# Ledger of designs, part 20: VH-VL binders against q5slc1

Target 1, 112 residues: q5slc1
Amino acid sequence: MGALRGRWAEEEALRFLLGKGYRLLWRNRRTPFGEVDLFMEKDGVYVVVEVKQRASARFGAPLEAITPGKVRRLLQSARFLLGRDDLPVRLEAVLVHGTPKDFRLEHLVLEL
Below, E stands for the ipSAE of ESMFold2; O stands for the ipSAE of OpenDDE; V2 stands for 0.75 times the mean of E and O plus 0.25 times the DockQ between their complexes.

## First folded at step 9 (VH-VL; framework fv_cixutumumab)

Design p2 (at its last look DockQ between E and O 0.54; V2 from the best seeds 0.00; counts 0 for: pae E 3.3 > 2)
Fold by ESMFold2, look of step 9:
Structure p2 (fold): chain C 112 residues (1-112), chain A 119 residues (1-119), chain B 108 residues (1-108)
Amino acid sequence: as target 1 above (112 residues)
Amino acid sequence: EVQLVQSGAEVKKPGSSVKVSCKASGGTFSEYAISWVRQAPGQGLEWMGGIIPTYGTANYAQKFQGRVTITADKSTSTAYMELSSLRSEDTAVYYCARDFVYEYYMDVWGKGTTVTVSS
Amino acid sequence: SSELTQDPAVSVALGQTVRITCQGDSLESYYATWYQQKPGQAPILVIYYKDNRPSGIPDRFSGSSSGNTASLTITGAQAEDEADYYCQSYDSSGYHVVFGGGTKLTVL
C-alpha cells in the first residue's frame, strides 16, 4: 500500500462531525464501487461522508468535485458495506477550504 | 507498492546538461506529484521543482527557473529532470520523491542519482 | 519570508528527551513535515500533519506546533535516532516546497 491514511482534511472533518454528535463506524473502506472516506451514524441513520479539499493553487490541480455519478457510487458502497439495501442511508460531504492551520469546513447533504 | 527507480550516476562537464529519470515501479501515476530534491555534499535538502504527471503541470523553485525542465511520460510512468548550464556547484545527489500535494508530505523517495560536474 | 530556520546541531543523552525546532512564517499556515536522513541514505518521512507517524516510525517521535515554530520531539532517544532531521513547509505562494537547513542530532 503506497498511500498513507489519515489525510489532514479527513482528520479535521472527522473531528468536526464527532463534535456534531456523529459516531464513526469505519474510515477509508474500499468497496467495488470506490473508497468510502468516513462511514458514520447519526440519530439511527447511516451516513457516508465524502471529504474533499476544495480548490488548490498548488501545481494548478483541478477542482475536486463531487459528481452525480460519485454520489451514486457512494450509495452503492454503503449498501455493500452494510450487506443490505433496506436501511436508511444519508450521503454527505465535507468540503475543506484553506490550509491545514487556517481552514473552514462546508458541510453538505448530497442528493441521490 | 510504488517504488521510485532512478537512473544511474553521471559525470558531466561544466556547461553541459544532465537528464535524470525516475520511474514509478509497481503502479501507475495517479494524482500525486513527482518532486525533485537535490543535496550537495555535506549540505541540506533543496527542492528544485515537481510535476503532476496525470495533469502535466510543472512547477519550479525560483532558484532553478530557466535552468531546470521537469517532464513526465505517463505511458512509461517515468518523470524526468533536466538541469542545463551545469556548474561545479551542481554536483549533488538528485532525489525524486512522491509528493502528495494536498497532504503536504513526500512519502516515497528514490535512492538518488549522483551527478558530478568536473572539468 | 519562506525561509525555515533550524539549529545546525543538537545533542541528547541516550534515553533522554530532545526537541528539534523549525521556525518560519509559513508555519503559521502549515504544520511542519519532518524527515530523517541517515548518512548515505535517502530521507524518510517521520512526521506529517500535526503528529501523524507513517507505519514503522516509533511512537517516541512526535510533532508539535505553536505560532511560527514547529518542533520534533524524540522521547527516550536511542542510538539509531542519530541522524539529520529536516523540516519542510512552503513559500508564500503555497506553490513551492521549502526545507529547513537541517539539524544533526548526536546521541551521546
Scores: ipSAE 0.258, ipTM 0.760, lowest interface PAE 3.3, mean pLDDT 86
Fold by OpenDDE, look of step 9:
Structure p2 (fold): chain C 112 residues (1-112), chain A 119 residues (1-119), chain B 108 residues (1-108)
Amino acid sequence: as target 1 above (112 residues)
Amino acid sequence: EVQLVQSGAEVKKPGSSVKVSCKASGGTFSEYAISWVRQAPGQGLEWMGGIIPTYGTANYAQKFQGRVTITADKSTSTAYMELSSLRSEDTAVYYCARDFVYEYYMDVWGKGTTVTVSS
Amino acid sequence: SSELTQDPAVSVALGQTVRITCQGDSLESYYATWYQQKPGQAPILVIYYKDNRPSGIPDRFSGSSSGNTASLTITGAQAEDEADYYCQSYDSSGYHVVFGGGTKLTVL
């Protein structure tokens, strides 16, 4: 798990997605291409979910962007976990805004 | 298992400076922060500031702003806290601690460095 | 707005339950983190994220929160629980770490 993401944020993101009918397959799964925060399934489609927190006032910690390179690595990670590359994979992100007791979630579908 | 190893006790005169080191071992010196907390004899914990070694960004408690400098060397996984213009009131045990930016706790602490300021 | 207050001292009989409370405006936005400190030792993390315990911390330690307060509860206090307990949070901006004044727990 990355140092720039709180476990509470991941838990809230997971709870949110589970409530939306997503099914969890793996969490914090390490692959040769990087770590996948959440690997889930929704309506028969596999979904890679990246959990991000908004920038923290502490130490001026920046918000990491999901770069095209990151997208490629997440797709590769998904294919690695699936053991095949012929299945469609959707990339999504859950942004966590705020503090552990006062937060909101933003759910984004990312273009590949 | 991550450990934080601090430098040895210091005895300083008023007006001088002290630099305490904190070396991380047994893990990665990644994007977590190193926070510095001091404790005067018989008193409570007082946060001084911290740094994210990966970024080199530091912040400080207002009380110590301008008098404390926190740095880090990624190549040696070592953080430093330098306190200048020392006063007798700066006599305390100084701790470093692992401080994850988004975790909101300090889970690994050094054993502390005793700094004594006396004429 | 950037302060945490604790009672300076509390006592508990062996085997009984004690609650140490921390109060501050920032606790409306953040969970309190609790540390145990014994003489001559560094603080030890005992509770985080309201009610989570690190590995090695006995389950008699628990955390709770209500409004602008957070509490550390020891259910069935043991002699080794005698220590100072500090709550920790952040200032209103979340930029600075803030500690409570600490509570000295005596086990009778």
Scores: ipSAE 0.612, ipTM 0.892, lowest interface PAE 0.9, mean pLDDT 93
ESMFold2 (binder alone), look of step 9: mean pLDDT 90; pTM 0.933

Design p3 (at its last look DockQ between E and O 0.54; V2 from the best seeds 0.00; counts 0 for: pae E 10.9 > 2)
Fold by OpenDDE, look of step 9:
Structure p3 (fold): chain C 112 residues (1-112), chain A 119 residues (1-119), chain B 108 residues (1-108)
Amino acid sequence: as target 1 above (112 residues)
Amino acid sequence: EVQLVQSGAEVKKPGSSVKVSCKASGGTFSEYAISWVRQAPGQGLEWMGGIIPTYGTANYAQKFQGRVTITADKSTSTAYMELSSLRSEDTAVYYCARDFVYEYYMDVWGKGTTVTVSS
Amino acid sequence: SSELTQDPAVSVALGQTVRITCQGDSLESYYAHWYQQKPGQAPILVIYGKDNRPSGIPDRFSGSSSGNTASLTITGAQAEDEADYYCQSYDSSGYHVVFGGGTKLTVL
């Protein structure tokens, strides 16, 4: 299902990546292995993007960490969406820090 | 279309407790919070607290801490607000609302539950 | 809440423009969202975020912000716009919802 997050954060992350030349393929796509926030393409490489907010939830709920297990599920989800498992997939994260009115983005390439 | 259906009006005596329910129909509580807001007669909106049903974590306004308990049942898509040690000034319409956790606004409101506290 | 302040009442002539303002320190960090409430009814979200209108809200409603203030503007007020309007945001901690005291709008 994925961790709870603000749609505004995802929107800003998407805008950010589009500005960097990424192309959106799927958004909020459910697979048997979980949900993919953003599935994109950059320079011919497929990229799974996880959007995270670093600020604590106001109700004290933590965000799901990007664990090794989640990485595996994201890769499986990517392969499922692609319908093939022979293509390289990169995993990236966009961290959204702050509030809807005052925020900054951090773009991370996750090493597998 | 998501709707929040609240329980019926309550009449309570001072010192007692009331528990109001809020059931989501046409959708789920997933990825949302449920906030409780009350409004005394002729007064403004007052936030009491909220809960993220997915996590079961609740947050309360300082004014009501220790006297209010907010819970949720994911299996029935129902949130609850229990207010104890009722006073006459607790007489109000109590609303539940769907709260976007990270967007910080409430877009769907219940019709309200009138709670009257009188001796 | 005393953290967000609104004028208790304002009036506008039919077809004219009115601005309802909300002020609070937390508005430096958070957007104010606006709710319309008519007697005997639950509040209705009319503006959220930077300047977003939910579906069904007329385009005469708009939102703006500056510094520690946020404003709801009705351009071309209609009779049905007569209502109470509440701004909502969060306190400085970001953990607690705060409402303005509400503004009663009368359409003349």
Scores: ipSAE 0.074, ipTM 0.757, lowest interface PAE 2.5, mean pLDDT 89
Fold by ESMFold2, look of step 9:
Structure p3 (fold): chain C 112 residues (1-112), chain A 119 residues (1-119), chain B 108 residues (1-108)
Amino acid sequence: as target 1 above (112 residues)
Amino acid sequence: EVQLVQSGAEVKKPGSSVKVSCKASGGTFSEYAISWVRQAPGQGLEWMGGIIPTYGTANYAQKFQGRVTITADKSTSTAYMELSSLRSEDTAVYYCARDFVYEYYMDVWGKGTTVTVSS
Amino acid sequence: SSELTQDPAVSVALGQTVRITCQGDSLESYYAHWYQQKPGQAPILVIYGKDNRPSGIPDRFSGSSSGNTASLTITGAQAEDEADYYCQSYDSSGYHVVFGGGTKLTVL
């Protein structure tokens, strides 16, 4: 029951990134520093991808920003999953806006 | 598993207010919404509004705008719905439900709180 | 509700198939979810999204949608399926939850 709810947005994000030539390594992997939504690779760079979804502003709430603390934990998680800290790692987010029947994606690179 | 426990039945006079509580156990309270849905005797389900506790932002059905206040206390995992200026037409069962904003459905419901408005 | 319309009542013979419909303009943009409610009880979710069934809901329940219409189908109806059924979606703005008026299912 954990991540079963919310899967449509993650599936759409994954399909989008696979179509852009990303390769999936792991999904929903726990680490001592938190859980990684998608762990992928593109052009020799490992990529941690956060998937965030937002209904069509149904409750009026803005998309919650990814904090500097979260960025640090994502990097720590990547290094844990790789078992080393000398490989290039990039952090990205895919924001899924809308509903399962009518959505769009926004793809962001997060600066370290 | 998530369970929603609502406060007990209330009998109110016209013109007063009622505040119903909804305490969540299980899950991560701040990661979903709580919706409030009422049902008058013999009638259908009527959404009143909801709140996403992480953002603290409530959204209200137009019919109840100005009379309903929905709040959440993350420290106690409790949502509240307050309805003011009560009339006899507000006699109903009031439900809270976990609303997965990201999945657009209500998968866990409280048992309901009966509010009776009579003189 | 004027935004989601359901027939107020429908009957089905034991073991037969019944379809409960829900119509509204917003269903072109948003899926419907379906709830079962028995007298004196809270609603329970029986179908969400296109055709997803929560754990514990029998596989005789299924959902479908096309254009402005969503449907709940019960194949091989049982006596315990007698209940009120509500569809739920959103208004065109996406800000407000909308319920259909409900359909009373009688199992004969």
Scores: ipSAE 0.006, ipTM 0.589, lowest interface PAE 10.9, mean pLDDT 83
ESMFold2 (binder alone), look of step 9: mean pLDDT 89; pTM 0.930

Design p4 (at its last look DockQ between E and O 0.62; V2 from the best seeds 0.00; counts 0 for: pae E 5.5 > 2)
Fold by OpenDDE, look of step 9:
Structure p4 (fold): chain C 112 residues (1-112), chain A 119 residues (1-119), chain B 108 residues (1-108)
Amino acid sequence: as target 1 above (112 residues)
Amino acid sequence: EVQLVQSGAEVKKPGSSVKVSCKASGGTFSSYGISWVRQAPGQGLEWMGGIIPTYGTANYAQKFQGRVTITADKSTSTAYMELSSLRSEDTAVYYCARDFVYEYYMDVWGKGTTVTVSS
Amino acid sequence: SSELTQDPAVSVALGQTVRITCQGDSLESYYATWYQQKPGQAPILVIYGKDNRPSGIPDRFSGSSSGNTASLTITGAQAEDEADYYCQSYDSSGYHVVFGGGTKLTVL
């Protein structure tokens, strides 16, 4: 649902992570296995970041969960983007709570 | 370039129903929502409700709750707004608009459909 | 539900600056979205978010906010800017769209 997600949320997530020393490699990158919101690097480790909005959906829009299947697809996407599968990839999430003017961010490291 | 093409003008009697269509072209219908906004002659904009076609869920302004039905057909990229129990006060131009529900703006509008309610 | 309040009419001399203000409790949590509407036409998005202009909107249009207010500023008004301007936000739930009453801008 990248097309439906607020760009502001992704932008804030990106700004947040850049402020923490992450380096952006790709954003909104489509692969045969799905779309990667942010593909970044932190301290020499590649990181796939999923940006999620919370409590901001309208019209009864459901919250998409990060399922085990989603994790697998994100990992496959990362490996596809890297062109190799022998490097460690960390999966993280940034939850954006609230509205463009009044929001908070929650940074999660997802265990595989 | 996304365009929203609405159905033609309607003349209705009080108590009847009207169904206005809004067909999207030039983009991905599943990538946004559709909102309906009306404007009575010489009056301001009034939000009626909206739908996210991908989710199939609609939301309505309290004023129109129970009297308006908003639907979407993904196969034809068309959204619909049906207003029942029409009254003279429902005489207005009815607009559909592309609603980026997570971004909080409507950027593409149809040209409007004039609905006239008179006995 | 929430309410947005606008002055019904304002005037500006050609080439001068005018600010149209919108006030409402929801603006504490949401940025105002601004639409321009000319007679017989559909509304056109001119400003959204903190201060974002869609493609095709002249840079003389800008947005700002303070507290429970939001403002649309036209710096160097042109004759073609004469129109109705509506601010838009949301109710407390964030699910329902709310419009201001509109401001008729006359360019003198």
Scores: ipSAE 0.500, ipTM 0.860, lowest interface PAE 0.9, mean pLDDT 92
Fold by ESMFold2, look of step 9:
Structure p4 (fold): chain C 112 residues (1-112), chain A 119 residues (1-119), chain B 108 residues (1-108)
Amino acid sequence: as target 1 above (112 residues)
Amino acid sequence: EVQLVQSGAEVKKPGSSVKVSCKASGGTFSSYGISWVRQAPGQGLEWMGGIIPTYGTANYAQKFQGRVTITADKSTSTAYMELSSLRSEDTAVYYCARDFVYEYYMDVWGKGTTVTVSS
Amino acid sequence: SSELTQDPAVSVALGQTVRITCQGDSLESYYATWYQQKPGQAPILVIYGKDNRPSGIPDRFSGSSSGNTASLTITGAQAEDEADYYCQSYDSSGYHVVFGGGTKLTVL
């Protein structure tokens, strides 16, 4: 819970998606399958959005990729949050490149 | 609610080494870092280096490269900073701090460990 | 260089507004993070990011940034605000933390 405040990359991703006409339903929601960063809706379709920063990691940590297993867990989380599995769901990512004062966004569709 | 508990004060001779511990209490290590910051008497804050315990890699300020070693033990939620070849100029208070590396701030600080280097 | 420069001392009358300034090239890319330190105590986080206050920090503390300069502003300064204030940023790689030299705030 302590990490919710100060997640600058997630805030920028949210602002970006709101500017593209997405509507926010939930953020940082925990499920048995993991945490959903942003759960949104666009044009009648539910969208799970994973946010990742792609700058070089401090302390030499490697950049983490979004794995096929992660994509599957995002879908499971969406179905859990909706309470049903018969609705269309899109899985997306926003990659935030750079620093808080000098960044750009890459918006991707994830495929299972 | 995490607290950082540091080991007690130390008195060392020049040329020796010191190893300071920093235990996370009220939680376990997660993806955050532990940074080490020292403060000589009457001086400002000086970053020495840090580690992300779950990744196990450390990063060091250039000034201390080669004589500082920072490690972490996830099973005990404890980070360590070892400074070798001590000089009188290394007399300082040594702090550990929880470093939210991707958020660019340190929010929880230990109370500090006083290290005195004298003959 | 990645050096951060702060004035060593600044004074403010009780109840008045003060700005503590931090300058450095890295502030073009990174927001300054601000810490308060009272004698004999560890630093405490006051401001991070653009202008975020951690829980428990009074709203009289705010941050701002422009170009290579960041400022910590205290409006309605109180006696308990008397402390040393450090700004923090990073080198160009983002790997190495850099602190300013600190500013001693005296509340008159």
Scores: ipSAE 0.069, ipTM 0.681, lowest interface PAE 5.5, mean pLDDT 85
ESMFold2 (binder alone), look of step 9: mean pLDDT 90; pTM 0.932

Design p5 (at its last look DockQ between E and O 0.20; V2 from the best seeds 0.00; counts 0 for: pae O 7.2 > 2, placed apart)
Fold by OpenDDE, look of step 9:
Parts: sequence; structure tokens; C-alpha cells
Structure p5 (fold): chain C 112 residues (1-112), chain A 119 residues (1-119), chain B 108 residues (1-108)
Amino acid sequence: as target 1 above (112 residues)
Amino acid sequence: EVQLVQSGAEVKKPGSSVKVSCKASGGTFSEYAISWVRQAPGQGLEWMGGIIPTYGTANYAQKFQGRVTITADKSTSTAYMELSSLRSEDTAVYYCARDFIYEYYMDVWGKGTTVTVSS
Amino acid sequence: SSELTQDPAVSVALGQTVRITCQGDSLESYYATWYQQKPGQAPILVIYGKDNRPSGIPDRFSGSSSGNTASLTITGAQAEDEADYYCQSYDSSGYHVVFGGGTKLTVL
């Protein structure tokens, strides 16, 4: 995400997920394999959350494909943060469509 | 209490460059951005650019694109703003400010660094 | 890039209410942040978001928005409120910060 753009989107995504019972472990965490937007826990499962921002609040764009390379990096990042590689990690995405004053959220579980 | 301590006043000649520092005391840059804002004598506030140390990414106002470089050193909690090809109209007070990343506001400001450009 | 427009100067009688308005296309999409600046001092954050005041800011300061405008209202102006007030927001891209031209508030 850009330096300014997406900052509020991540906050809204976090608020949204916290409201759904997710627990925040790390946010904006850099690892040797890349940055993790949100690293959370839900019902005993660790979740890497990718936050995506879309320009239009009314007509959101489809979720852009997460490349296999990105998936690998996110999983590696998760394992790095956990300090172990034997725990399951789920990958999710929160799409934030619109602007701070007019937005909607879309929560997706990514198929790995 | 978090404070931003800026480097001292600078006097520069046209065509030269200046590098101003901004060090956070009483806290860190974690989850904050550092923005640079200048103010010419008797003029308004002008945003130059900013950096998110955590992301390692910076962005700049269109006006200063290619002439300003903003960097940050997390280990020393210091941000830097370097402005090159100085002109007389670059004479101003240069502020660094802590930009609350997720809320889009600057809640802590440095006291400013006066940069004077003259022949 | 987006611009924010403010009246260069306004005045208010002591104890009265004054509204400083900021106008710009980007305000349709983003909230305005308001800063107070007194001579020789750095700006001070007074209002952000929908209507949020930082700690230490008197409750006589409030923020509002409508359409492409944002307003800072001082209800019961005090002498110490005499200062320059700047609105700040972002351009349509959300990548660039923009400031209004500032409003000089005189308390009569």
C-alpha cells in the first residue's frame, strides 16, 4: 500500500475483524520474506490477512489474484513470526472499497 | 511524552542541498509516519512528503518530486529530509510531524528548522 | 491535484461563535484535519476525523462536514483562540497531503 493511501483502510479492516472475534497479534510486520498487513488469530487458528484497497465504494473491483509467490511469502512470513512451521496458517483478505467517508468492506478467505 | 527534535538552522547557497533531521524522543516511529511540511515567511503550510518507517516507503508532493528525498532510520528513530538544487524560494521553516498512520492526522510536530537560501 | 480553499481572514467577538470553512473536491472523499498555529510556533492539531478532539483541546472546538466542505467551529471564542487555522486533507489519490491556505482568526 502507498504511504498514505490504504492506511485508513487497514484500520477499518482491523476494526472489522476485531468485531468478528479475531485477535490481533501483529500489524504491518516486516519479515525477511515480506510484510504482513495483519497477523491475527481466530478460534485458535493463525490468520494472515492481506488488506486491499479499491478506489470505488459502489462498484468494487474483483479480488485480484494472489500470486503463488505471494502466498508462499505470506506463509513464510507467518512461520517466521510464529517461530515454527508446524502450525496451520490461514490466508484471508479484506477488501476495502471506497474512501474514508464512503466505504464498504469485503471479507474473503483465500483458497491456497 | 513524545517529542520530535529537529536539527539546527541552516544557511545555504543556491544550487546546494540541505538535509534536515528529525529525531523522536520519548517514543519510536512504530506505526507512525513522518511528514515534512514547510512554511515560507508569511505563507501557509506546504506538505513536502512523508515516510512510513515501518514500510520503508516514502511519497512526495508533486512539486518536490525529484528534488526531495525523505529517509528514516528506525534504529535511531530519526527521519531525514534532503532538499537539493536549493532556490531562494526554498527559504522557509521546515517542520517534521508525526502522522498517525491509520487516522490521517499529524499530532506531534517538531519546532521547525529554519533554512535560509541566499547568495 | 486537489485544492483546499479557505477564507484568508475572519473575525469573531469574544464569547461568540465562529465557523471557519474549508472547501475542496477531495473533501467529498476525505475528512479534514484542522490545525491551529500561533506566531512563531508549530501547528497544533485541534480537530480530526468526523469530529474528534485530541486531549487538551477545549470542547468549544468542533468539526463538521457537508458535501465538499469541512468546517471548524469555535463556540464561545476566547482571546487565546486568535491564531491561524489550517485545514488539511488529501488529494483524490489519497497519496498526497494538501493544506488549505489558512484562515487568520481575529478575536475582537
Scores: ipSAE 0.020, ipTM 0.693, lowest interface PAE 7.2, mean pLDDT 88
Fold by ESMFold2, look of step 9:
Structure p5 (fold): chain C 112 residues (1-112), chain A 119 residues (1-119), chain B 108 residues (1-108)
Amino acid sequence: as target 1 above (112 residues)
Amino acid sequence: EVQLVQSGAEVKKPGSSVKVSCKASGGTFSEYAISWVRQAPGQGLEWMGGIIPTYGTANYAQKFQGRVTITADKSTSTAYMELSSLRSEDTAVYYCARDFIYEYYMDVWGKGTTVTVSS
Amino acid sequence: SSELTQDPAVSVALGQTVRITCQGDSLESYYATWYQQKPGQAPILVIYGKDNRPSGIPDRFSGSSSGNTASLTITGAQAEDEADYYCQSYDSSGYHVVFGGGTKLTVL
């Protein structure tokens, strides 16, 4: 589930995306290139979704940026899970802000 | 499976310091904190502070600011809590615990280190 | 106030249901985490999050919350459930862990 996030945050992100018409294929799948949080499909396109929990007040741990290196690893993981490298995939993130009883979500498209 | 192994009991004089260790066995430090919680005889649990060893950042309860120092050594998978300017009221059992700060629970606890501060 | 308030003691007859309560403002934002402690032993985690039980905790333990109050419920209390129970949450800043004062559960 990534470096610094709770299961609650991932469940809320999944519920949110299902409500937007995404279909879940796999979750929390480990690959040689890292872990894929949510692997989904929307309108015939495969979507890798990274779930990040924004820093809480505890320890002041900030949201880690999704770096070009991370983007490459997500793409490699998608190809591994699909078993082929000729399908287009979209990369997205869901940022979960706040506490388990009072949170909000931010949905982003990840680029290059 | 992670176990937290703490250093042995200590008897200290008022005004001195104590340093308690907490070694994680059966694993390496990961993305969690080591929290320190004490319990005076017949009393409840009191959080003192903690550290995320992989980031090296520490966080202290307001009551202990200035008296407590919490550190970690990733190479030995050991966290330390040092409490200075000891008073008799610091007599307690000191626990370390694995604290999943983003999931809001402490699931593995050390067996505790008894620190006695006597005149 | 970031303090968590628990009744100091509660009794239950063997096999009956008991609720241990925890009250504090931070429970409006965080679920309470519950620990059991027997004499001479370290605390153990019994309930966290909305109503999650770690492996090894019997299903007679459950948690709930509403507003600034959280409860630990033991259905069909057993003699081995006799212990101190602590709730845990956070202060208003979210920086610091806060424990309730503890509730001694006696099983009759």
Scores: ipSAE 0.292, ipTM 0.780, lowest interface PAE 3.4, mean pLDDT 87
ESMFold2 (binder alone), look of step 9: mean pLDDT 90; pTM 0.937

